# Ledger of designs, part 10: VH-VL binders against Large ribosomal subunit protein bL9 (rplI)

Target 1, 148 residues: Large ribosomal subunit protein bL9 (rplI), of Lachnospira eligens (c4z4q1)
Amino acid sequence: MDVILLEDVKTLGKKGQIVKINDGYARNYVLPKKLGIEATAKNLNDLKLARKREEKEAAEELAAAKELAAKIKECTVTVSMKTGEGGRTFGTVSTKEVAEEAKKQLGLDIDKKKMKLDVPIKALGNYIIQIKLHKDVTAELTVKVVEK

## First folded at step 6 (VH-VL)

Design n1e (from n1 with heavy chain T104E, light chain S31R A50E; framework fv_unasnemab)
Fold by ESMFold2-Fast, scan of step 6:
Structure n1e (fold): chain C 148 residues (1-148), chain A 123 residues (1-123), chain B 107 residues (1-107)
Amino acid sequence: as target 1 above (148 residues)
Amino acid sequence: EVQLVESGGGLVQPGRSLRLSCTASGFTFSDHYMDWVRQAPGKGLEWVAEIRNKANSYTTYYAESVKGRFTISRDDSKSIVYLQMNSLRTEDTALYYCARGYSESWYRYFDYWGKGTTVTVSS
Amino acid sequence: DIQMTQSPSSVSASVGDRVTITCRASQSISRYLNWYQQKPGKAPKLLIYEASSLQSGVPSRFSGSGSGTDFTLTISSLQPEDFASYFCQQSYSTPYTFGGGTKVEME
């Protein structure tokens, strides 16, 4: 019997695939455990509608991430560092400071773990920090480090 | 045993904020979508917000009535889902339920609910 | 948004009666409809998902049917513990929407 898989089944295939399996295996295992459903015309149409719904939602998620990334690109966060005589800076600016200032100045709640800042900032200047918003979307935030 | 325990409700004046928490146990929290559903006194059920799992980028969805005022978030390390409610209105008065969303298959439903936490917005 | 219209708003019934509750969607939702039971002072309980699939632990006197826009919840022989409110809910797309509810009351 043709069966639509409702979840990944190691020996049969992946969620959403239509597989031909022995009638006994289908009736005694796959269908009772809700691992799949019979590939009737009605169920095939339901699969098509479910896929359309999930694709629409995925597209909306991607679009939202792209829109947020575009807004972040236009923003600048200012972070202060204390300087001593001779221009020497004290302390560092890490993802923690950047996240705190982004919230205060822009109203953006950014996850520190999503920021790419491998080495803390130790000097005054302008920096572009990458923020991973989605598997396919990375935002660029301008961080301006100024004298306190 | 699956359990969902809500907390953070109370009496607040219009225009103020409250943060609700829902602590989950007995299942792999990080695999599930999590939802908030409310019920005004003597009224029916109204879906409020959903936050998806990591595989779906923690995407959030809101009912139009709360969009821009409420924020749903989660902490998978603590198995907690939150609802930050800003600019509260008298119309937000309700019992707020935390519910487990099921999206492993195409059949989405709320199979487990907490007992709810009461939010009263009044002057 | 998909609107869910539930009827009747209330029904008076006696133990042993057959009770039917209807739910209509403003557009086709295929089989993406769930039914919940709520007793006074309690959280809702899932009865039926995907229009006709009975949730584990729910008595067989409850059944669901329908597809597209028209759905029915049937209680074949009402028991004392079934006096409660019942809600349908579409799970086709966000925002998820509930019907207005049906209160099953003792006659």
Scores: ipSAE 0.006, ipTM 0.580, lowest interface PAE 9.2, mean pLDDT 86

Design n1f (from n1 with light chain S91D T94Y; framework fv_unasnemab)
Fold by ESMFold2-Fast, scan of step 6:
Structure n1f (fold): chain C 148 residues (1-148), chain A 123 residues (1-123), chain B 107 residues (1-107)
Amino acid sequence: as target 1 above (148 residues)
Amino acid sequence: EVQLVESGGGLVQPGRSLRLSCTASGFTFSDHYMDWVRQAPGKGLEWVAEIRNKANSYTTYYAESVKGRFTISRDDSKSIVYLQMNSLRTEDTALYYCARGYSTSWYRYFDYWGKGTTVTVSS
Amino acid sequence: DIQMTQSPSSVSASVGDRVTITCRASQSISSYLNWYQQKPGKAPKLLIYAASSLQSGVPSRFSGSGSGTDFTLTISSLQPEDFASYFCQQDYSYPYTFGGGTKVEME
């Protein structure tokens, strides 16, 4: 029986491949476990349509990431630092703190692991933090550090 | 055995927020897409939101009726999927089901469902 | 959005009857259609996926057919435990949409 693999299966092949296997193995294992489906004309057409759908979804995800990046570029998150004698600052503003403030001030729920700081935030001023939204899209968020 | 247990439902006033949780057990949670589906009293089923697995970048999708108000998220270390519901409306009143999406990207059926948690939005 | 129209809304039947439920999509969805059973006070249960594939553990009296826009769920010989509501669902594209449901009740 020819079957279309729905996921990677060791010794059989990769997701989307058509493999010829014993009818008993197909009916007793591969099909019941949903590792594959019979390669009928109907199912081959479904596979073709599923690939088209995945391509469309990938394009929409890229477009959405680009739109979000454009919006983030116009945003500023304000973070406070304690200052001492002579206006000297203490400590460093972390990506965790920036993520918390982005959620509070902008409603943006950003994974701190996706944030990259070009320069450590150790003083008052404006900083740009890069946020990886997609393989091909990086947003730039302005972080304004003010005296507490 | 596969189990999904929803919690967090209750009575809330319009405009308020509520967070639903769904605790999964009996399978490798991190391999599956997870969905929320709701059912208003005496009505049919309405898909609400989906969060994909790690292999598919935890991508999220929403029904237009909840987009911008609801946020789906997950914690694979605890086997929990969440639904954060903000700016609740009376028409959000429903029994909310957690459902397991299968691990393939081509067929997106729900093979296991929790018993549901009731959300009532009323003054 | 893809609208799913289910008919009939309800059907009265007796044990041993052949019951047929129809689902129509507003556009072609190939075989991206699933069927669920829901008993009063219970969560839905998957019966059929990919239009005609029987879920493991589901009795063989349940069968699905169709492609494109017209789909059918058939119960070849209705049993007491089959009195329930049945819903179709398309998984062709987001948002996923369900039919309005068909209640199979005792005659």
Scores: ipSAE 0.445, ipTM 0.780, lowest interface PAE 2.4, mean pLDDT 88

Design n1g (from n1 with light chain A50D S93E T94W; framework fv_unasnemab)
Fold by ESMFold2-Fast, scan of step 6:
Structure n1g (fold): chain C 148 residues (1-148), chain A 123 residues (1-123), chain B 107 residues (1-107)
Amino acid sequence: as target 1 above (148 residues)
Amino acid sequence: EVQLVESGGGLVQPGRSLRLSCTASGFTFSDHYMDWVRQAPGKGLEWVAEIRNKANSYTTYYAESVKGRFTISRDDSKSIVYLQMNSLRTEDTALYYCARGYSTSWYRYFDYWGKGTTVTVSS
Amino acid sequence: DIQMTQSPSSVSASVGDRVTITCRASQSISSYLNWYQQKPGKAPKLLIYDASSLQSGVPSRFSGSGSGTDFTLTISSLQPEDFASYFCQQSYEWPYTFGGGTKVEME
């Protein structure tokens, strides 16, 4: 029978593919475990409509990520560091401090793992931190490090 | 065992704010969409808001009746979803349910619900 | 918004009766329709998803059918624990919308 795969199945195919398999295998394994559904005219039409819906939602999520990135680009997060004689700084600013201040100052709950900061900040100044919001969208957050 | 426990409801005057919380346990919270659904006394169900998971950019959706006044958010590290309700109106009076969203390209439904927390907006 | 029209608003039935509840969408929603049961004082419980898929743990006397705009929930032989309110819900498009509900009450 022809079956529409609901998830990736090794040896059969990828999610969304239509595969022809033995009726017994379909009835006793694939269908009961919800790995696939029979490729009836109704189910094929439903798959087509589901794809259109997912495409629309994917486009909306991409648009939302781009809008958030544009907003983030106009924002600045201020983080303080202790300073001493000659402008010497003490301590560092890591993704943890940036995420905490972003939440306090901008209301943004940013996953620090998505922030690109290879080395902690050790000096006063303005920094641009990249944040991956979506596979196709990277935001740039300005972090202003000031003296305490 | 999957559990959703709402809190934060109460009696509040029109124009005020309340924040609802829903603490989840018994499943991988970060994989799921989370929703708020309300029910006015003696009335039917009304979907209020959804927040998607990280893989879907924490996208939020709102019912038109609450857009601009309510904000849904989540803290995956604590397994909590929130509903910040501002500029409350008497018509916001309802039992507010937290619901777990299940989403694939084929299936979308609310498979687990909390017991709800009551919000009464009255002068 | 997609409007969900549910009928009847209430039905009086006896144990053993076949009960049917209908739900109509204002536009095609494919099979993206769910059915929930709500007992007085309790949270809703998922019965059927994707129009006809029975949720684990739900008795086989419950069944769903339909596609596009017209959907039906059937209880083949009503039991005492089935006296409750039932709601359909479309999950095709945001905002998600519910039908007005059907109260199945004892005659």
Scores: ipSAE 0.013, ipTM 0.612, lowest interface PAE 7.6, mean pLDDT 86

Design n1h (from n1 with heavy chain N53D N56R; framework fv_unasnemab)
Fold by ESMFold2-Fast, scan of step 6:
Structure n1h (fold): chain C 148 residues (1-148), chain A 123 residues (1-123), chain B 107 residues (1-107)
Amino acid sequence: as target 1 above (148 residues)
Amino acid sequence: EVQLVESGGGLVQPGRSLRLSCTASGFTFSDHYMDWVRQAPGKGLEWVAEIRDKARSYTTYYAESVKGRFTISRDDSKSIVYLQMNSLRTEDTALYYCARGYSTSWYRYFDYWGKGTTVTVSS
Amino acid sequence: DIQMTQSPSSVSASVGDRVTITCRASQSISSYLNWYQQKPGKAPKLLIYAASSLQSGVPSRFSGSGSGTDFTLTISSLQPEDFASYFCQQSYSTPYTFGGGTKVEME
């Protein structure tokens, strides 16, 4: 029986694939557990339309992420660090602090867990923080560190 | 046993903000899209927002009536989905349901709903 | 946005009656239509998904049919617990939209 997989099944294939399997296995295991559905003409047409829908949504999500990344690239968030005698800085600027300031200054609600710092921010100056907006899109936010 | 418990509703003045929470239990929360659906007193159902799973980069979708004012978010480590509601209007008055989305390549439906939390926007 | 028109708005029926509720989409949605039941003061309950697939635990007297733009929910022999409101919902694309609802009332 030809079956459309609704879930990844290690021994059969990946979600969305059409696989030919034993009729007994299909009717007694795969179909009752909703791991797949019979590849009828109706179900094949619905799958085709579902794939087209998913592709369109994926393209729109990617385009939106790229647009946001382009916008973020032109933005700067200012954060402050305490300085002492001789201009020495104390502590580091955290991704939490950057996220809070991005919300205040730019109106951007960015998940701090999506931020990556290649070098710890321990001194005054300009830094670039990478923000993972999408599996295929990473934004670059400029962080300007000034004296508190 | 699948359970969804909404909280955070209340009486609020127009222009103010309110944050709703929905705590999920009894299933693998991180595998599901999560949605908010509201129902104004004596009216029908209106879908409000959806947040997808990690595989879909936690993408969010909104009804036109709430775009720019509401933000849906989730914390998979706590099994909570949130709805941040800003710039509230009288027409946002409704019972707000949290609903579990079921997402395979094919099926999209809300198989479990919470009891809802009431939001009243009035002067 | 896809508009869902549901009819009738209400129907009076007796136990044992066959009840039919119709839902029409403003554009083709293939089989991406769900039906929900809502009793007074309660949250909606999923009855049917993908136009014709019965949700686990839902009595077999409920059935769904249709594809494209025209869909039907049928209750073959109405029971006392079936007096409730029913809503269709398209799941083809966001924003998801619901029909206006049908109240099934005791005659």
Scores: ipSAE 0.522, ipTM 0.801, lowest interface PAE 2.1, mean pLDDT 88

Design n1j (from n1 with heavy chain S103D S105I, light chain S31N; framework fv_unasnemab)
Fold by ESMFold2-Fast, scan of step 6:
Structure n1j (fold): chain C 148 residues (1-148), chain A 123 residues (1-123), chain B 107 residues (1-107)
Amino acid sequence: as target 1 above (148 residues)
Amino acid sequence: EVQLVESGGGLVQPGRSLRLSCTASGFTFSDHYMDWVRQAPGKGLEWVAEIRNKANSYTTYYAESVKGRFTISRDDSKSIVYLQMNSLRTEDTALYYCARGYDTIWYRYFDYWGKGTTVTVSS
Amino acid sequence: DIQMTQSPSSVSASVGDRVTITCRASQSISNYLNWYQQKPGKAPKLLIYAASSLQSGVPSRFSGSGSGTDFTLTISSLQPEDFASYFCQQSYSTPYTFGGGTKVEME
């Protein structure tokens, strides 16, 4: 019988291939272990529809990430640092603190592990933080550091 | 033997229209997706449009560069796929290929291509 | 849209050489990647589909590998008829997109 392989099977073929195999082997091994399914017209059509669904979902996820990145690009998060005599700043602004202020000020729930700083935030001024929202989408958030 | 033969190309002024045809033979045309792919002189390949088979409701898809200007259609009784090109621009100048789409759950590819028909858009 | 980045843009090679061409997708496309060969003045010809499956009639010196975002086409021992342009193409979702191409030319 013709079967659609759902995963790689040694001696038969690779995931996705349609292979013609002995009926006994198919019914006693391949089909029961869900290594493949019978390549009926119905099953071929059902899987085509499932693939189209996966494509649509992947495209929608990518589009949502791009839309969020566009919104983030227009945003600024303000963080304050204490200054001493002579205008010297104390400490650094961490990605944790930026994530907390982003949630407070913009309503954005950003994973601090996804944030990358090109230079440490040790002084007053404006900084750009890169945020990986998706495998293929990186957002840029402006962080404005002001005197407390 | 599978054969695809494009026709309808030519020289046309910007803003005008052309209709390309691709006549297929040697296979069950109605079972296949049909696509147009173009290639500007000395450049790479750009997918233009696809029309699916009756089982997929003859749905059509377009590259953003041609959306709203080009229309793909088919006549299964004659085994012909068409590309109606309106509001042509100099950037549409290319060799236009007709290609047969092969579609399964795990495989999508263009297994046969015609020789192409040349469209030149200039004043 | 899914962007396909192909490298190198060109390579000079001699008969008998091993030639490797790479292709990267801007997002995961599973194994929905095809390789086409185009000789000067001719239409493209399908070489490999589903990243690694050899099209009927294509010599075994051609092979494809990869999954997700990184893909490779290898010609194990270049023959005179292999001097051509090569294109990768994602067929995961419309709009289908091609790599910029790689021209394999004589030294």
Scores: ipSAE 0.006, ipTM 0.504, lowest interface PAE 9.9, mean pLDDT 85

Design n1l (from n1 with heavy chain T59I, light chain A50D S93D; framework fv_unasnemab)
Fold by ESMFold2-Fast, scan of step 6:
Structure n1l (fold): chain C 148 residues (1-148), chain A 123 residues (1-123), chain B 107 residues (1-107)
Amino acid sequence: as target 1 above (148 residues)
Amino acid sequence: EVQLVESGGGLVQPGRSLRLSCTASGFTFSDHYMDWVRQAPGKGLEWVAEIRNKANSYITYYAESVKGRFTISRDDSKSIVYLQMNSLRTEDTALYYCARGYSTSWYRYFDYWGKGTTVTVSS
Amino acid sequence: DIQMTQSPSSVSASVGDRVTITCRASQSISSYLNWYQQKPGKAPKLLIYDASSLQSGVPSRFSGSGSGTDFTLTISSLQPEDFASYFCQQSYDTPYTFGGGTKVEME
């Protein structure tokens, strides 16, 4: 029977593919586990509509990532470092601290694992941290380090 | 066994904020879309928000009635989905359910629901 | 937004009766329609997805049909545990929308 896969199945193929499998395997495994559905005319039309919906949602996701990146580019997160004699700083500012302060100050919930610093934050001043929001979208957040 | 446990509800004055949490167990949380659905006392169901999985860049969707006031987020390492509710209104009074979206299929449905947490907004 | 209209709002029935509930979408949603059952004080339970697919563990007396804009949920022989509220829900597009519900109560 021809079956439309509803998710990736290692032995059969990728989500959305139409695969021909034996009737027993389809009835006893693939269909009951909701891994696929029979490729009837109705289901093929539904697949076409599902693909259009996915394309629309993918476009919306990309647009949302671009808008968030534009918002982040205009924002600054302020973090403080303790200073000693002559303005010497102690320690470094981590991506974890930046993520926590971005949440507190800007309401931005950013995964610290998606953050990349070009240079370590060891001194007072302004830094740019890159945040990968999407395969095709990287945001730049300004981190301003001030004396505590 | 799939379980969803909501918490964070309570009595709050109009204009204030509440943060709801939903802790998931018994499945690979990171693969699923997660949703919030509410039900006002004696009324029907109203979908509130959805957050997608990592493969879909954690994109969020909201009902128009809550857009700009509510924020859905998730922490895959803890298997928790959150609903941050700001600028609460009396019409936000409802039992708030956390629901699991079936994310591995093109057909979307909510196959597991928590027991809900009650939010009452009154003066 | 896609509007979902359920009818009737309530129905009185006896054990053994056939009960039908209808749901109408304001635009074509193909087969992207789900049915949920909710008992008083409890969370909703998925009964049917994709208009006619019975969820695992749901008794065969429940069935769904329809496509496009008009859908029906049928309980072929009502049992005592079936007295509950029933909701349809379109999953075609966000925002997802629910019907107003149908309460099936004892006659």
Scores: ipSAE 0.134, ipTM 0.684, lowest interface PAE 4.9, mean pLDDT 87

Design n1m (from n1 with heavy chain Y61R, light chain A50D S93D; framework fv_unasnemab)
Fold by ESMFold2-Fast, scan of step 6:
Structure n1m (fold): chain C 148 residues (1-148), chain A 123 residues (1-123), chain B 107 residues (1-107)
Amino acid sequence: as target 1 above (148 residues)
Amino acid sequence: EVQLVESGGGLVQPGRSLRLSCTASGFTFSDHYMDWVRQAPGKGLEWVAEIRNKANSYTTRYAESVKGRFTISRDDSKSIVYLQMNSLRTEDTALYYCARGYSTSWYRYFDYWGKGTTVTVSS
Amino acid sequence: DIQMTQSPSSVSASVGDRVTITCRASQSISSYLNWYQQKPGKAPKLLIYDASSLQSGVPSRFSGSGSGTDFTLTISSLQPEDFASYFCQQSYDTPYTFGGGTKVEME
C-alpha cells in the first residue's frame, strides 16, 4: 500500500514522502498510530493543497514579522537606573525590565528570551537591543537609560 | 490530565483595558499553539487570536475585528498564555475561552478548552 | 475570509434517531474541518477532526464525512447525552471560522 508519511519515520522516510509498504504493516501499525495515511488520489491532492497553504502562511508570517520589526525600529523604550554621587549607577537593566517597559510604554509583548544584549546595560545612555521575531527577522529596539 | 484555567475577566467600561490569563497544566506547553476563542451571550463561536510554539517562532495571528487592539503572548516557563485587550468595545462582550491548538500539515484542531472567563464591556 | 454555512440551525429529535448536520465552506478547505459539541454552560468539546477522524474517547455513533466544500456530521442513534449544540470549524486558513451552530433538542 502506498502511504503518505505524516511525520519522519527513521525506517520508512521523511514527512510528506510517499512510501510503498506491506498492507499488514500499514493497516496494523502505520495508519492506526497516525504515522501515515493511504496515498489515495484525494489525499495526494490534499497534500498538494496543504503545501501551497503552508507556503502562503509562511510568507505571511515572514511579512508580518518584517512589518513589526520596522515598527519596533521607530520606537524607544525609556528605563530608569538609580544613580549615586558623580553619576555612579547601581545594578544593571535586565531584559525582563526592558520587556515590562516595552509593554507599558509601547503596548508590545516581547519575549525577554528573544532579546539579545551584546553588552550589559550598566550605565546611562542609549542601547540597541536585538529581538528575534522570526527565524529570518531580527528587530532592533532602542532603549534609553535615564537617571531615576 | 490536561487542564486550562482562564482568569482576568470582569466588568469594564468601553475604551478601557483588561488582561486575560490562561494557566495550562498536564502537557508540554511549549510544544503547542495556544488560541483564544470567544462566545457572545447566546451566540456562536468566534476565533480571536493564536500564538504559535517555539518551533514556529511564537508568531501571532488575529481576527480582523480585534487586530491592533488585542495582543496575545505567552510565558512558556510558567505555562501561561495571555490576551491583552485594549480599547474595549461593547461588541467584545463575551465568554473568552483558552484552547490548546494542535497543528501539523495534516491536522489542525482545538482539542482542549478551559471553562472560560466572562468579559462584559458596558457603561 | 472563509465563510462556513451550517444547517439546520436547530433540529428536534428523539432518542434513537439518526441526526445529520451539514456544513458548507465558501471555498475548498481540503479536509481541514473539525466538529465540536457544546452542552449548556460548558466549553466546546472536540468530536471529529480532519473531516472524518474520531477524537479519542468520543463514541462511535458520531461520524464525519466530506471534503472540499461540503461536510456532514452524523449521529447514528441519538442518546440522551447528545442533546447539545454542534459547530463545524475550518482550520485551513486564518482567521479560523465556525459555522453558526446546530442545536439538537429533545422532541
Scores: ipSAE 0.006, ipTM 0.602, lowest interface PAE 9.6, mean pLDDT 87

Design n1n (from n1 with heavy chain Y102E S105F, light chain A50D; framework fv_unasnemab)
Fold by ESMFold2-Fast, scan of step 6:
Structure n1n (fold): chain C 148 residues (1-148), chain A 123 residues (1-123), chain B 107 residues (1-107)
Amino acid sequence: as target 1 above (148 residues)
Amino acid sequence: EVQLVESGGGLVQPGRSLRLSCTASGFTFSDHYMDWVRQAPGKGLEWVAEIRNKANSYTTYYAESVKGRFTISRDDSKSIVYLQMNSLRTEDTALYYCARGESTFWYRYFDYWGKGTTVTVSS
Amino acid sequence: DIQMTQSPSSVSASVGDRVTITCRASQSISSYLNWYQQKPGKAPKLLIYDASSLQSGVPSRFSGSGSGTDFTLTISSLQPEDFASYFCQQSYSTPYTFGGGTKVEME
């Protein structure tokens, strides 16, 4: 019996694959446990439509990530640091603080775990923080550090 | 066996934030898509957001009305799905349901729903 | 977005009646349509998925049919517990959209 796998099955194959298996194994194990479904004409057409749907959704996700990255590139988040003797700043600006300020100033909810700084923010000035929005999309946010 | 329990609803002023939680039990949470669906008083159902399972890279999808304001996330170790709601508007007033999405590759439906948690956005 | 138009908005019926509710999609969704029942003060309950597949535990008096853009939910012999609201939902693509609902109320 030809069966479309609904999930990865170590001995048979990967989710979405069509596999030919023994009728007894299919009827007594695979089908009752919902590991697969018979590869009827209807189910094969449903598989084709499901793949097309997932491809469209994946493309929309990528497009949304690119749009957000373009928006972030034009934005600046201002964070403040105390200055002392000789113009020295106290402490560092963390990704947590940048995320909090991005939410307050720009209305952007950014996961601090997806933020990467090439160098620690220890002085006044402008910095670029890279934000991983998608496996194929990284945004660049400008962080402007000013005196409190 | 399957149970979904929402919490975190309440009365908030426009422009404020709320975080909803949905605690799941009775099934392998990490295998399922999780969704939020809302219902305004006396109105119909409106799908809000979906987060997929680990096998589908935890991808997230949102209704246009909430894009940029709401964030769906999950913690598989605790079997909780969250909905962070920012910049709330009076039109976000609704009963918010947590629903379990189909884990099957091509069929998408909501087979179990929680009882909901009420969010009222009013001045 | 795919729009779901559901009719009628309400129907008055008696126990034993055959009730039909229709749902129309603004574009072809193949068979990716679900039907839900909602009783007053309760969460929705899945009745039918993939246009015609009965969910486990749902009485056989409920049936679904259709494909493409036109779909029907039929209750062959209405029971007292069936007085409720019914919603169709397309699952073809995100954003998922629901019909406006049909209230089945006692005549």
Scores: ipSAE 0.019, ipTM 0.649, lowest interface PAE 6.5, mean pLDDT 87

Design s5a (from s5 with light chain S30K S91Y; framework fv_solitomab_arm2)
Fold by ESMFold2-Fast, scan of step 6:
Structure s5a (fold): chain C 148 residues (1-148), chain A 124 residues (1-124), chain B 106 residues (1-106)
Amino acid sequence: as target 1 above (148 residues)
Amino acid sequence: DVQLVQSGAEVKKPGASVKVSCKASGYTFTSYGMHWVRQAPGQGLEWIGYISAYSGNTNYADSVKGRFTITTDKSTSTAYMELSSLRSEDTATYYCARDVYYYDTSGHREFDYWGQGTTVTVSS
Amino acid sequence: DIVLTQSPATLSLSPGERATLSCRASQSVKYMNWYQQKPGKAPKRWIYDASNRATGVPARFSGSGSGTDYSLTINSLEAEDAATYYCQQRYNWPYTFGGGTKVEIK
């Protein structure tokens, strides 16, 4: 029997896939447990319409992420650090501080968790920070660190 | 097929200016940026500047600031670099290289395509 | 500007040998890239963000490192690997490159 999977099933396949399985297994396990539904003409048509909707939404989300990334690349967020004798800096710049300044200066609401700041910023300079906006889109933000 | 094709070799006197072109094909020019990198004979690579083909925004290395200008012509999908007040230390092969506005999981990243290079010789 | 120091300057090895190229930054960085350049040709992006191979780069190449210390390893050298390899950081403006390591196949 052809069955449309409603969720990922380790031995059969991924959600949305059409799989041909033993009739007994389908009737006694997959269908009763709501893991899939029979691939009738009506169910196949409903799946096709759902896929078109999901594909359209996914394409629009990807396009929006790419457009936002292009805008972010043109932006600079300025943060300040205290300096002392010989130009010595004190403290570090955190993802929290960058996100706060991005919102304040650019009106950008950036999720701190999506910002890659694995190497602490401890010196003046112009830094490029990666921000994951989407599964397939990572943006780059310039962070300018100046003397306070 | 993405290609970046640069103009031919130049020989200039100290104090002159040089203009090098980089013609792009095979992609939407205004959806990318362009870097310029130079390499003196027998030496390493030096980044000298960048332009966004979308906005026209530029960023130049301090070593060339005040003497260096990058421009684009969207109608011909061409990026240009111009370096003035030439010195002997400007003798190098100059490369254009494409930049991207976003990164993806498939390796869509900066410097993914390079021009063939333009040799600029500054001699008296 | 961040200074990248590559070592050794030249590495001369036989086919099948393992090559390890070093790149040290004057300050902690990330987004370390590697480029392969053959004589008379433009550089090609080879490794990006320390450890990711660019499309088409053979599996024998691997990048590693973090902070100030990065390396490029070629597990089993082939004749086509003879080239100069440059590391490049783009964590800070301006982008800077190392002096290069020339790999020669004897």
Scores: ipSAE 0.430, ipTM 0.709, lowest interface PAE 2.3, mean pLDDT 87

